# VHH binders against Interferon-induced very large GTPase 1 (GVINP1): the designs that were tried, part 14

Target 1, 242 residues: Interferon-induced very large GTPase 1 (GVINP1), of Homo sapiens (Human) (q7z2y8r1479to1720)
Amino acid sequence: DKRLFVLSILGLQSSGKSTVLNALFGLQFTVSAGKCTQGAYMQLLKVEETFTEELGFDFVLAVDTEGLRAPEHSNKSKDRDNELVTFVIGLANLTLINIFGENPSEMQDILQIVVQAFLRMKQVKIFPSCLFVHQNVGEATATDQTMDGRRRLEQKLDEMAAIAAEQEQCLDVTCFSDVIRFDVNTHVYYFAHLWDGNPPMAPPNPRYSHNVQQLKSRILMTATQESRGNIMKISDVKSRVQ
Short names: E, the ipSAE of ESMFold2; O, the ipSAE of OpenDDE; V2, 0.75 times the mean of E and O plus 0.25 times the DockQ between their complexes.

## First folded at step 7 (VHH)

Design c1 (framework vhh_7d4b_2; at its last look DockQ between E and O 0.47; V2 from the best seeds 0.00; counts 0 for: pae E 10.2 > 2)
Fold by ESMFold2, look of step 7:
Formats: C-alpha cells, sequence, structure tokens
Structure c1 (fold): chain B 242 residues (1-242), chain A 123 residues (1-123)
C-alpha cells in the first residue's frame, strides 16, 4: 500500500555525488573509492505524514552508485558502467547527473552513456526524468553567468542524441529533447564549491546551501508530477530490483 | 525574478478585520509551503501562520489561533491571511515567506521573503 519515489545520482568516481546527496538529505553514503560488488547503495527516506496524500507517495528511495570510471581505453570498464547506468536509470523516477567538469573527454564519454541509456528507456516506453548538477569551483550560481555553459551542454546533449539515434536506429530522434523531456534552463543546476578554502579547516560555502535549496524545490516539483502519473508501490520496486 | 508582494495592510480600529494577500511570481508556487510572519517595533520577527504547499495543513501562533485564518489559491499564485478581532498587540509589519520543506520536520528556514505591509490597530 505504501508508494515510493526513487531518486538516483550518477557521476564519475570521486566527483562529489555522495556529497550532493548528503547535502540534500543528510545521507551517509560512502565517499571513498571503495569496491562494491553490486554497485548500488540505497537509503529510504520517510515523507512527512501530512504530505503523503498531497504528494502521492510515502517514501523516497535515494540510490547512490559506485562512481563511474573514465573509460578512455577500456571496453570492459565501459561495458560494466553501461549496464549499471541502464539499470539505475530504469529503476529511478528521477536521476541526477553529477558533472564535475575536470576532464572534457571524460565528461563527453559519460554523457554519451547516459544519453544512450535514456534512449533505450524510450524504446521500452519508460520515461524517467533527469536533472543535471554541474559543479564548478569558485563560481557564482546565477543564470546570466552560466548561460554560455547551458548552451554548450545543450549542444553536447544534442550531438550525443544524434549519435545514439544512429546507433540504435531511431529515426524519430534528432536532439536530446526528442529522447526525454528536457529544458536546459530548468533542468541544469550549478553548484558553488562546497568549502570556502581547503577542508577540513574551511567552513562550508553558504552559496552551496542556496544551490541545495533550489535543487530541492525542483526535485519536489518533479516528484509531484511523477505522483500524478507514474509512481509505483514499494512491492513493485522490490520486484524490479530483483 | 522571484517576487512576493504583500497587500491589504492599513489602519483599523480594535475588533475589526483585515485581509492580507501575497502575490507570488518567479517560482513554482504550488511546490512551496508559505507563511506569514510579523515584526512589531522592538521585537524579533515571529511566525504568525503557515500553510502547506497544497493547503492541506495549517499552523498558527497561539496568540492568533481562532482569530486568523491562512489560505492559498494555487491557481492564482496567491496566499491570504484573514485577520479577525484585531487587537492593538497585532500592530506590526507583516511579511509573506516561502519555503521548500516537505520531508519530516517543522515549517522553518524560508527561502524567499516579501518586503512587508504595515498593519496598525489603534483607537
Amino acid sequence: as target 1 above (242 residues)
Amino acid sequence: QVQLVESGGGVVQPGRSLRLSCAASGFTFSTYAMGWYRQAPGKQRELVASISWSGGSTNYADSVKGRFTISRDNSKNTMYLQMNSLKPEDTAVYYCAAGTQWLTGSYYDMDYWGQGTQVTVSS
């Protein structure tokens, strides 16, 4: 009888994705590059009882993954990452794509894997949502200051969608918005650096807290939209995970 | 681009009523919990009333319970405060506020604030 909203985060290893989940919800996921044979970690969050009928679900399942690797030269690493990404995207109602932006080639490769996973979901009539979280050190988080970055990301996503459409033989896909519902102005978030200086001596950056609240608001809006159309019961999620 | 604009303040006699409105723009109103706060001269700002994002849950300060009613119309992006049986102690600047808390906890840590509207209750 209990309903569940599934939220996942994907990103490169050591890209700070568990830090984002901790900032959003106070979760204690591993932040080290440790080994995990199953590749996914989950934590259940309870929705305040007065909101459950309004939201249409009772719990949020937060899913964190072992970080994706930089698959520049290894086909085996890319194959394993592709399976994990496809599984996590297929499980989640909303997936956060964490981008740190430290290696342009690595970012492009991971975006290609993600776009292919969303295209595969479209082919089986599963329509998960995504938000992009782009972390930059020492930058302000204003729309006008990030307009160029949004346009660059949109162009890359459109390029990856066209490539994936050719590979998957999908003639009805020419841009990323054909793959999933996407608006670069509302689905991309920029975070200031977490610390003002070098941890552990530096205090947390107060601009980071503001960025977190903006993201929480969008997550709530997405969860509300999913509740009106696609939310599933906990029993159905348990069956899918198996 | 986010704006919260209060209206409906004024000067009234004790025992009378006022209705405050807060018009919201620049964010998705229906995903935010809303509240009215007030600040009397020489006092700290205090919560008067709050309302969940759908309007299904409300909370009131003890000093206004039974006299004030908070409501919202998500189709018009507007929150209201009906203030009945006004007392001189209700004299303050009243502020509209919006926050995103929806997991277990209390209504606090508002993200956005209006500029306030003066309410004066005097003979």
Scores: ipSAE 0.005, ipTM 0.250, lowest interface PAE 10.2, mean pLDDT 71
Fold by OpenDDE, look of step 7:
Structure c1 (fold): chain B 242 residues (1-242), chain A 123 residues (1-123)
Amino acid sequence: as target 1 above (242 residues)
Amino acid sequence: QVQLVESGGGVVQPGRSLRLSCAASGFTFSTYAMGWYRQAPGKQRELVASISWSGGSTNYADSVKGRFTISRDNSKNTMYLQMNSLKPEDTAVYYCAAGTQWLTGSYYDMDYWGQGTQVTVSS
């Protein structure tokens, strides 16, 4: 019975989720313009045997998910998205919340769904971790924008947490950090553009690679911490999915 | 900016010792596995030794096992290679590398590389 660390990613349709996973682990999730991932796709990654003792798990289960708010599911999109997000967050030790661009409306939509899902997990005494990946942020104002961006994100998350708490009648929740362990300074990663310019002629952006490495480092830290108390066996995962 | 800077290389006689150092910057050192690679003239680059992020696990090429010791100091963001009983066959450019290689992967999956330091063992 092997031990699993489950990593999942959530985000809006065409937000670059699969790209991030592929970049992180050399995976081959489908990345195509105009095509959306359907449901959830899983890849099992074997941990190097020399590291299994130190890490505390034998495999990483990477879970790619269908984009949220997909146009093709417009009529049932909200309920379906809620179910999907709840499922994915519940399954995972760590969930990457992928945000693309700076559209406030889109950001609000995904945050609302995500925060509610985490609150549901808390209610059933499941405490998964999350990291935010904010892609396609402008380079020019990266430092100042990042501080302001973080503040805004935190405020929005707190707002969503309060709303969710009211809806779920959770009196002990006033902010997002009451829902899960969260620090906006250490759990949010800003990614540069994948390309330095406009494809197809644009070269790869080296900063993107650096951002990926930073995220990977954080994932490793989180995985190591989770393995000390919350590591799942394959049999446990099977039970949880059912 | 990520930097790996090797030092400690040089020319030595067979049987002598050298200690290589790799100073790392620009990334969270303690979360990366580190390794030494070497490339001799006309040969492919090969793994010499590797060490886990915590230092709890080490791996050595058969050719250097018992002679070389890899270590790291995470407080100093530095990795070391103690090379004892050096042989002419150890002559190569030695490269420091860093990666989150906790998943099954290949040599080419290392994330960062140093510029290398020359080690020459000759009588």
Scores: ipSAE 0.192, ipTM 0.601, lowest interface PAE 2.2, mean pLDDT 86
ESMFold2 (binder alone), look of step 7: mean pLDDT 84; pTM 0.855

Design c2 (from c1 with N59K Q101R; framework vhh_7d4b_2; at its last look DockQ between E and O 0.64; V2 from the best seeds 0.00; counts 0 for: pae E 10.7 > 2)
Fold by OpenDDE, look of step 7:
Structure c2 (fold): chain B 242 residues (1-242), chain A 123 residues (1-123)
Amino acid sequence: as target 1 above (242 residues)
Amino acid sequence: QVQLVESGGGVVQPGRSLRLSCAASGFTFSTYAMGWYRQAPGKQRELVASISWSGGSTKYADSVKGRFTISRDNSKNTMYLQMNSLKPEDTAVYYCAAGTRWLTGSYYDMDYWGQGTQVTVSS
């Protein structure tokens, strides 16, 4: 009975989720322009044997998910998205919340769904971890914008948490950090553009690679911490999916 | 910017010792596995020794077992290679490497590399 660390990623359609997973672990999730992942795709990754003792698990289960708010599912999309997000978050030890761009409306939508899902998890005493990946952040204002961006994100998350708490009649929740362990300074990663310029002629952006490494480092830290208390066995995962 | 800077190389006689250091910056050192590689003239680059992020696990090439010791100090962002009983066959450029590829792969797929330091063992 092997030990599993489950990593999942959520985000809007065409937000670059699969790209991030691929970059992190050298995976081959389908990245196609105009085609979105349907449902959830899972890949089992074997941890190098030398690291299994220190990490506390034998495999990583990487879960790529269908993009949220897919145009194809306009009317039933919200309920489906909620179910998907709840399922994915519930399954995972760590969920990457992928945000692409700076569209406030899109950001709000995904945050609302995510926060509500985490609140649901809290209610059933599941405490997964999450990291935010904010992609396509402009280079020029990256340092100043990152501080302001973080503040804005935190405020928005708190707002969503309050709304969700009211809806679910959770009196003990006033902010997002009441829902899940979260620090906007350490749990949010900003990614540069993948390309330095406009594809197809643009070279790869070295900063993107660096960002990927930073995120990977955080994932490793989180995984190590989770393995000390909440490591799942393959049999446990099977039971959760059922 | 990620930097790995090797030091401690030089010319020594057989049987002598050298201590290599690799100073790391620009990334979270304590979360990276580290390793020493070497490349002799006309030969392929080979793993000399590797060490896990915590230092709890080490691996050595058969050719250096018992002679070389890899260690790290995460508080100083530095990795070391103590090389004892050096042989002419140990002559190579030694490279420091860092990686987080703890999934399905060998220590050979490192993410960052130093510029290397020359170690020459000759009479």
Scores: ipSAE 0.087, ipTM 0.541, lowest interface PAE 3.0, mean pLDDT 86
Fold by ESMFold2, look of step 7:
Structure c2 (fold): chain B 242 residues (1-242), chain A 123 residues (1-123)
Amino acid sequence: as target 1 above (242 residues)
Amino acid sequence: QVQLVESGGGVVQPGRSLRLSCAASGFTFSTYAMGWYRQAPGKQRELVASISWSGGSTKYADSVKGRFTISRDNSKNTMYLQMNSLKPEDTAVYYCAAGTRWLTGSYYDMDYWGQGTQVTVSS
């Protein structure tokens, strides 16, 4: 039996989430992909065999989703997004929440759905991890330059956690860190613009490449922590997507 | 910013030894695979040796196998290359590189590079 680490990205339509996934993994890996009935695309990536003993898994399942719809469109769109988010969070060991812009206000209702899904996973003793990726911020990618954005995101997540806890009758949950292990300073990553200017006249932005490598490092750390007993086997993943 | 700084290069006679060091900063060293690459004038850069993030797995080019030894010290954020029995064909600029090799990949997965240190083997 082969062990599988599941990594996915969630975010609004046209928010650049598949660009991040492609930058993380490239095209040099063996890939098995297909659209599932939940609006998700999956790619199976093989870990080099000399590293599988050190990492504790043999494959990575990369899940790239159709973009979530803006919540203002309808309650029906919100129900569809809730199904997709619940499926992806329930399947993934680590979910990247992709935010476009410099604050989380554009994803408020979607953050509420995400927080609700994590709370439900906690109740059934499934312990997925979450990282936030904040794309297309200017050159303010250092921690000191992103303090206000981090504070506002943490406040919004805490508000959503309190609302979800009341709805689920989980009165011992008062903030997002009660739902999952979360530190706004280490679990939120800020990405510069992909291009330094407008293509075709602009070169690739080297700060974006650096941001990708920082995220890769955190993903590896998270994966090694989870390999100590929470990593699914491929047969378990097949049953969940059937 | 990520920095990889090579040291220990120089001019030596054939048959002697050198030890290269690569000091790393600006990233979490212990989660990256590391490698040494070399480039002779007019030739493409080629892999010399690579080492997994824990040090538990190594890979060598056939031309240096048995003569060179790669190692790392994650507590000092430093990678080493012990080069024994040096030959004139080992003359090149040697580059330190860091990247992820936890997925099946090639030297293409090396995303950070040092500026290089010259090794010249001549009599």
Scores: ipSAE 0.000, ipTM 0.257, lowest interface PAE 10.7, mean pLDDT 71
ESMFold2 (binder alone), look of step 7: mean pLDDT 84; pTM 0.863

Design c3 (framework vhh_8emy_2; at its last look DockQ between E and O 0.01; V2 from the best seeds 0.00; counts 0 for: pae E 13.7 > 2, grease 24.25 > 24.2, placed apart)
Fold by ESMFold2, look of step 7:
Structure c3 (fold): chain B 242 residues (1-242), chain A 123 residues (1-123)
Amino acid sequence: as target 1 above (242 residues)
Amino acid sequence: QVQLQESGGGLVQPGSSLRLSCAASGFTFSTYAMHWVRQAPGKGPEWVSSISWSGGSTNYATSVKGRFSISRDNPSKTLYLQMNSLRPEDSAVYYCAKGTQWLTSRYYDMDVRGQGTQVTVSS
């Protein structure tokens, strides 16, 4: 009977996921004890009564994961990561994809796993939302650099979608927007580095705090849209995880 | 009232290991990220490591990555730092710190910390 919004975050090990999750826990939620599963950690947060009627849900399930490993690590590690990502994406109303830095091979590793998982969700008629959080892009966040970064990410996502579609024999998928609702201009958030100056003694960067506020606003907007027509009840979540 | 109590420090030789503990009370430990911060004599505070509320995500300063390991036990409300291959430059008072809300304070807030535990690496 109670309505639940499920928010999860994915990323490689040591990619700054915990910093984003910590920054997001400042909404008006009543704190509750956490729940842990193999490779996925869950925390049920009760929405304060003054917000539940406005937002349209009563609880948020925050899902944190073990860091993902590169696919070339091992066959067993690859199977574990694929199972974990499929579970987390299939459970969540909104998944945050956390990317740290601009290392092309690390970015490709995350995108490969994520795109494959979303394609699998499309095949079973589950349409979760996603947002990309690209951390530590450097101190310079000039428009040219972020626009170029958006184009590179979109191109890589399209490449991964085309590869996945060929492997799965999906005739109607040629780009990432065919897999899931996605607009690179509104679904990708670039975060400045956490520290202003040389780490670790540098003070926290105030632009990072601004980036967090923008992300919070988008998450709440997405949650409000979900609550108007596509939010699960807690009993439905139990069925899905079985 | 938030209370953090660090322990496990001491005087050790270079290359040794130590395990620090931080007992927490006065807040719902399992819903906050936790941090280790250190401060050497005459220097400003230095961030060492962070761990998410669930323990599923960790992050380290470059000076300690590969040598230090942060962990937490939410049922016992305890934060840990395993420090291996200690160097003289690791000598400092080590503090655990609770994360704070971004609207009312900096994300990096050393005033929400315990009394600290001294680590001295001397050859």
Scores: ipSAE 0.000, ipTM 0.210, lowest interface PAE 13.7, mean pLDDT 70
Fold by OpenDDE, look of step 7:
Structure c3 (fold): chain B 242 residues (1-242), chain A 123 residues (1-123)
Amino acid sequence: as target 1 above (242 residues)
Amino acid sequence: QVQLQESGGGLVQPGSSLRLSCAASGFTFSTYAMHWVRQAPGKGPEWVSSISWSGGSTNYATSVKGRFSISRDNPSKTLYLQMNSLRPEDSAVYYCAKGTQWLTSRYYDMDVRGQGTQVTVSS
């Protein structure tokens, strides 16, 4: 019975989720402009055997997900999205919340769903982790704007937590950190543009690569920590999905 | 650009010790497994040793086990190979190689290696 670390990613449609996963693991999730992943796609990755003891798990399950708020599902999109997010977060040890751009409305919608899902997990004593990946952040915004961005994000998350708490009748939750272990300074990663300029002639942005490496480091840290506590067995996956 | 630069090779007598270094740049060193491979004249490449991203796990070829020690310093982005009790059969060009995956390694999948450093063990 092998040990499994589950990494999932959530985000809006066409927000670059698959790209991030591909960059992280050298995977080949379908990345196509205008195309949306349907449902959830999972890839099982075998950890090198010599490293399994150190890492504490034998496999990584990478979970790519359908983009949230997909136009194709406009009428049922909210409920579907809620179900999907809850499922994916519940399944994962770590969920990457992918945010693309700076559209406040879109961000809010995602955050609300995400926070609610985490709160639901807490209620059933599941404590997954999350990291935020904010993509397409301009260079100019990298320093001063990032601090303000973090502050705003934290504030928004706290607001959503309060709302969710009220909805779920959780009196002990007043902020997002009450829902899940979270630090806006260490759990939010800002990604540069993938390309330095406009494709297809633009070269890859080295900063993006650097950002990916930083995220990798954080994922590894999280994974090793999780493996020391509540490592999931492959045999448990079925039970968890149900 | 990923760059690996080996150093520390040389001509030594059997039974002596040598320490190889590999300076890494162009990537986040601490997130990749690193490897040493060697190639002797007329022979194919031979895997020598591997070390995990954190340095917490190490592996060695049977031929060097007990004699060689791989280590890394992530802050300085340097990989090391301490070679003790050197033998003539250890003579080869030694290459530092970068792992392709930080979690998964397909049979020591290496994507980039340095120019190598010559190690010659002779009486």
Scores: ipSAE 0.033, ipTM 0.396, lowest interface PAE 4.4, mean pLDDT 85
ESMFold2 (binder alone), look of step 7: mean pLDDT 81; pTM 0.837

Design c4 (framework vhh_brivekimig_d4; at its last look DockQ between E and O 0.01; V2 from the best seeds 0.00; counts 0 for: pae E 16.6 > 2, grease 24.7 > 24.2, placed apart)
Fold by ESMFold2, look of step 7:
Structure c4 (fold): chain B 242 residues (1-242), chain A 123 residues (1-123)
Amino acid sequence: as target 1 above (242 residues)
Amino acid sequence: EVQLVESGGGVVQPGGSLRLSCAASGFTFSTYAMSWVRQAPGKGPEWVSSISWSGGSTLYADSVKGRFTISRDNSKNTLYLQMNSLRPEDTALYYCAKGTRWLTGSYYDMDYSSQGTLVTVSS
């Protein structure tokens, strides 16, 4: 009879997902062995007893994909990625969308898949929350272009939402905020490198540590708010996705 | 106690081939991503290639793409690197590296063995 918060993290392969998960969970949770199922790695994290009453859940299920295949030449590969993403988002209370670096093509590919998945969830009346995590952004770029970067992301999301809505003939959708509850100013987090020097012994980037604490706080607040609603049990998670 | 034992290195002429092996123990090999990393004399570590837990996804550094092939045999707890068309700049100590408990590793967060296997490509 334990309460479960499901946190999913999506991103293209080698996009720094393990670094974020280690920073978020390594010091706050007792970690159990992971289980891999069909391209999704799931790990059960036991919440430290001092936090369970305050948070309203006892366990976190972290769901990580082995990486979304970069869109290339195959429509079958893209369809498989879409199916995996739909499953992972449909399972989750909160989904972190991880973008590593500043590669425009990589951003476009992941945004297209994610927007399609959220539109499908809207069509079946499932409304998961999401946060965007943009890692390995240079300190100068993150500092000087944070507002510009947010505007650019919002424009891309709106473009993808309009395209997806046209394909599915969802006449009430013209922008991404029509698909899910989203505010580019509070739902997007930017990170420089974890370290300031050459790996592996580089010290942590001071701005990275601050941004990690902000993200952790938002994740915990989201989990607390959902716990105040319907209490979710492990068996309920299976039923929700079926 | 993660143990990774590399083998298969040696001296080879430019254009030659070698196959590296990494025997893994002390963890459930089939649930972790694995990588090859190399370190040339006087240089820092350089990531070479990674493979997902199932072997279904692979990634290569630009410098080796098309020449190297990473693979794994989960029934033997063994990671492989097939190196073809070797060049003098491939000369390095090659390390097998275990990713985190998560499916995706980063350049920052990998476990290395204390040993490696030396590859020398000399004209």
Scores: ipSAE 0.000, ipTM 0.129, lowest interface PAE 16.6, mean pLDDT 66
Fold by OpenDDE, look of step 7:
Structure c4 (fold): chain B 242 residues (1-242), chain A 123 residues (1-123)
Amino acid sequence: as target 1 above (242 residues)
Amino acid sequence: EVQLVESGGGVVQPGGSLRLSCAASGFTFSTYAMSWVRQAPGKGPEWVSSISWSGGSTLYADSVKGRFTISRDNSKNTLYLQMNSLRPEDTALYYCAKGTRWLTGSYYDMDYSSQGTLVTVSS
């Protein structure tokens, strides 16, 4: 009975989710412009035997998901998104919340769904972790945007937590950190553009590689922490999915 | 800015030894697994060795197993590669890299140093 660390990613349609997963683990999730992932795709990755003891797990289950707020889904899109997000978050030890761009409305919608899902998990005594990945961050504004961006994100998350708490009648929740362990300074990563310029002739942006390594390091740290208390066995995952 | 600076390369005879060092700065060294990669003239990059964050786990390419030893000193932000029983085929530019091949079959998606240190094994 092998030990699994489950990593999932959520984000808007065409936000670059699969690209992030591919970059993190050398995976080959389909990255196509205009074609959205349908449902959830899973890849089982075997950890090198030398590292299994230190990491505390034998496999990584990477879960790529359908983009949220897909235009193809009309009025039923919100319910579907809620179900998907709840399922994915419930399944995972760690969920990457991928944010592309700075559209406040879209961001708010995603955050609301995500926060509510985490609150639901808390209610059933499931305590998954999350990291935010904010992509397409310009270099020139990176420092200022990072501080202001973090502040804004934290504020929004707290607002959403308050709303969710009211909806779920959770009186002990006043901020997002009451829902899950979260620090805006250590759980949010800003990614540069993948390319230095416009593809296909643009060279890869070296900063993107650095960003990927930072995120990877954090993921592994989180995984190691999770393995000390809440590592899932393959049999457990099966039961959770059912 | 992330900086990886390799040192310790040089010319050595077959059977000789070298110790490479990589000085890391611009990031929290102790939170990253580290690797050595080499590139021989006319060949593509080859993964050599990796070490976990704590140093408790090490991994080696078959070509260097038993001859090379990777280590790290987190207090000094330094990565090492002890190279013993060097062979002509070990001749390459050696790079320090952030990250590790911790998944089986994983691509070498590591952040390499830009400079490297040259190791030449020749009689």
Scores: ipSAE 0.445, ipTM 0.751, lowest interface PAE 1.1, mean pLDDT 87
ESMFold2 (binder alone), look of step 7: mean pLDDT 81; pTM 0.821

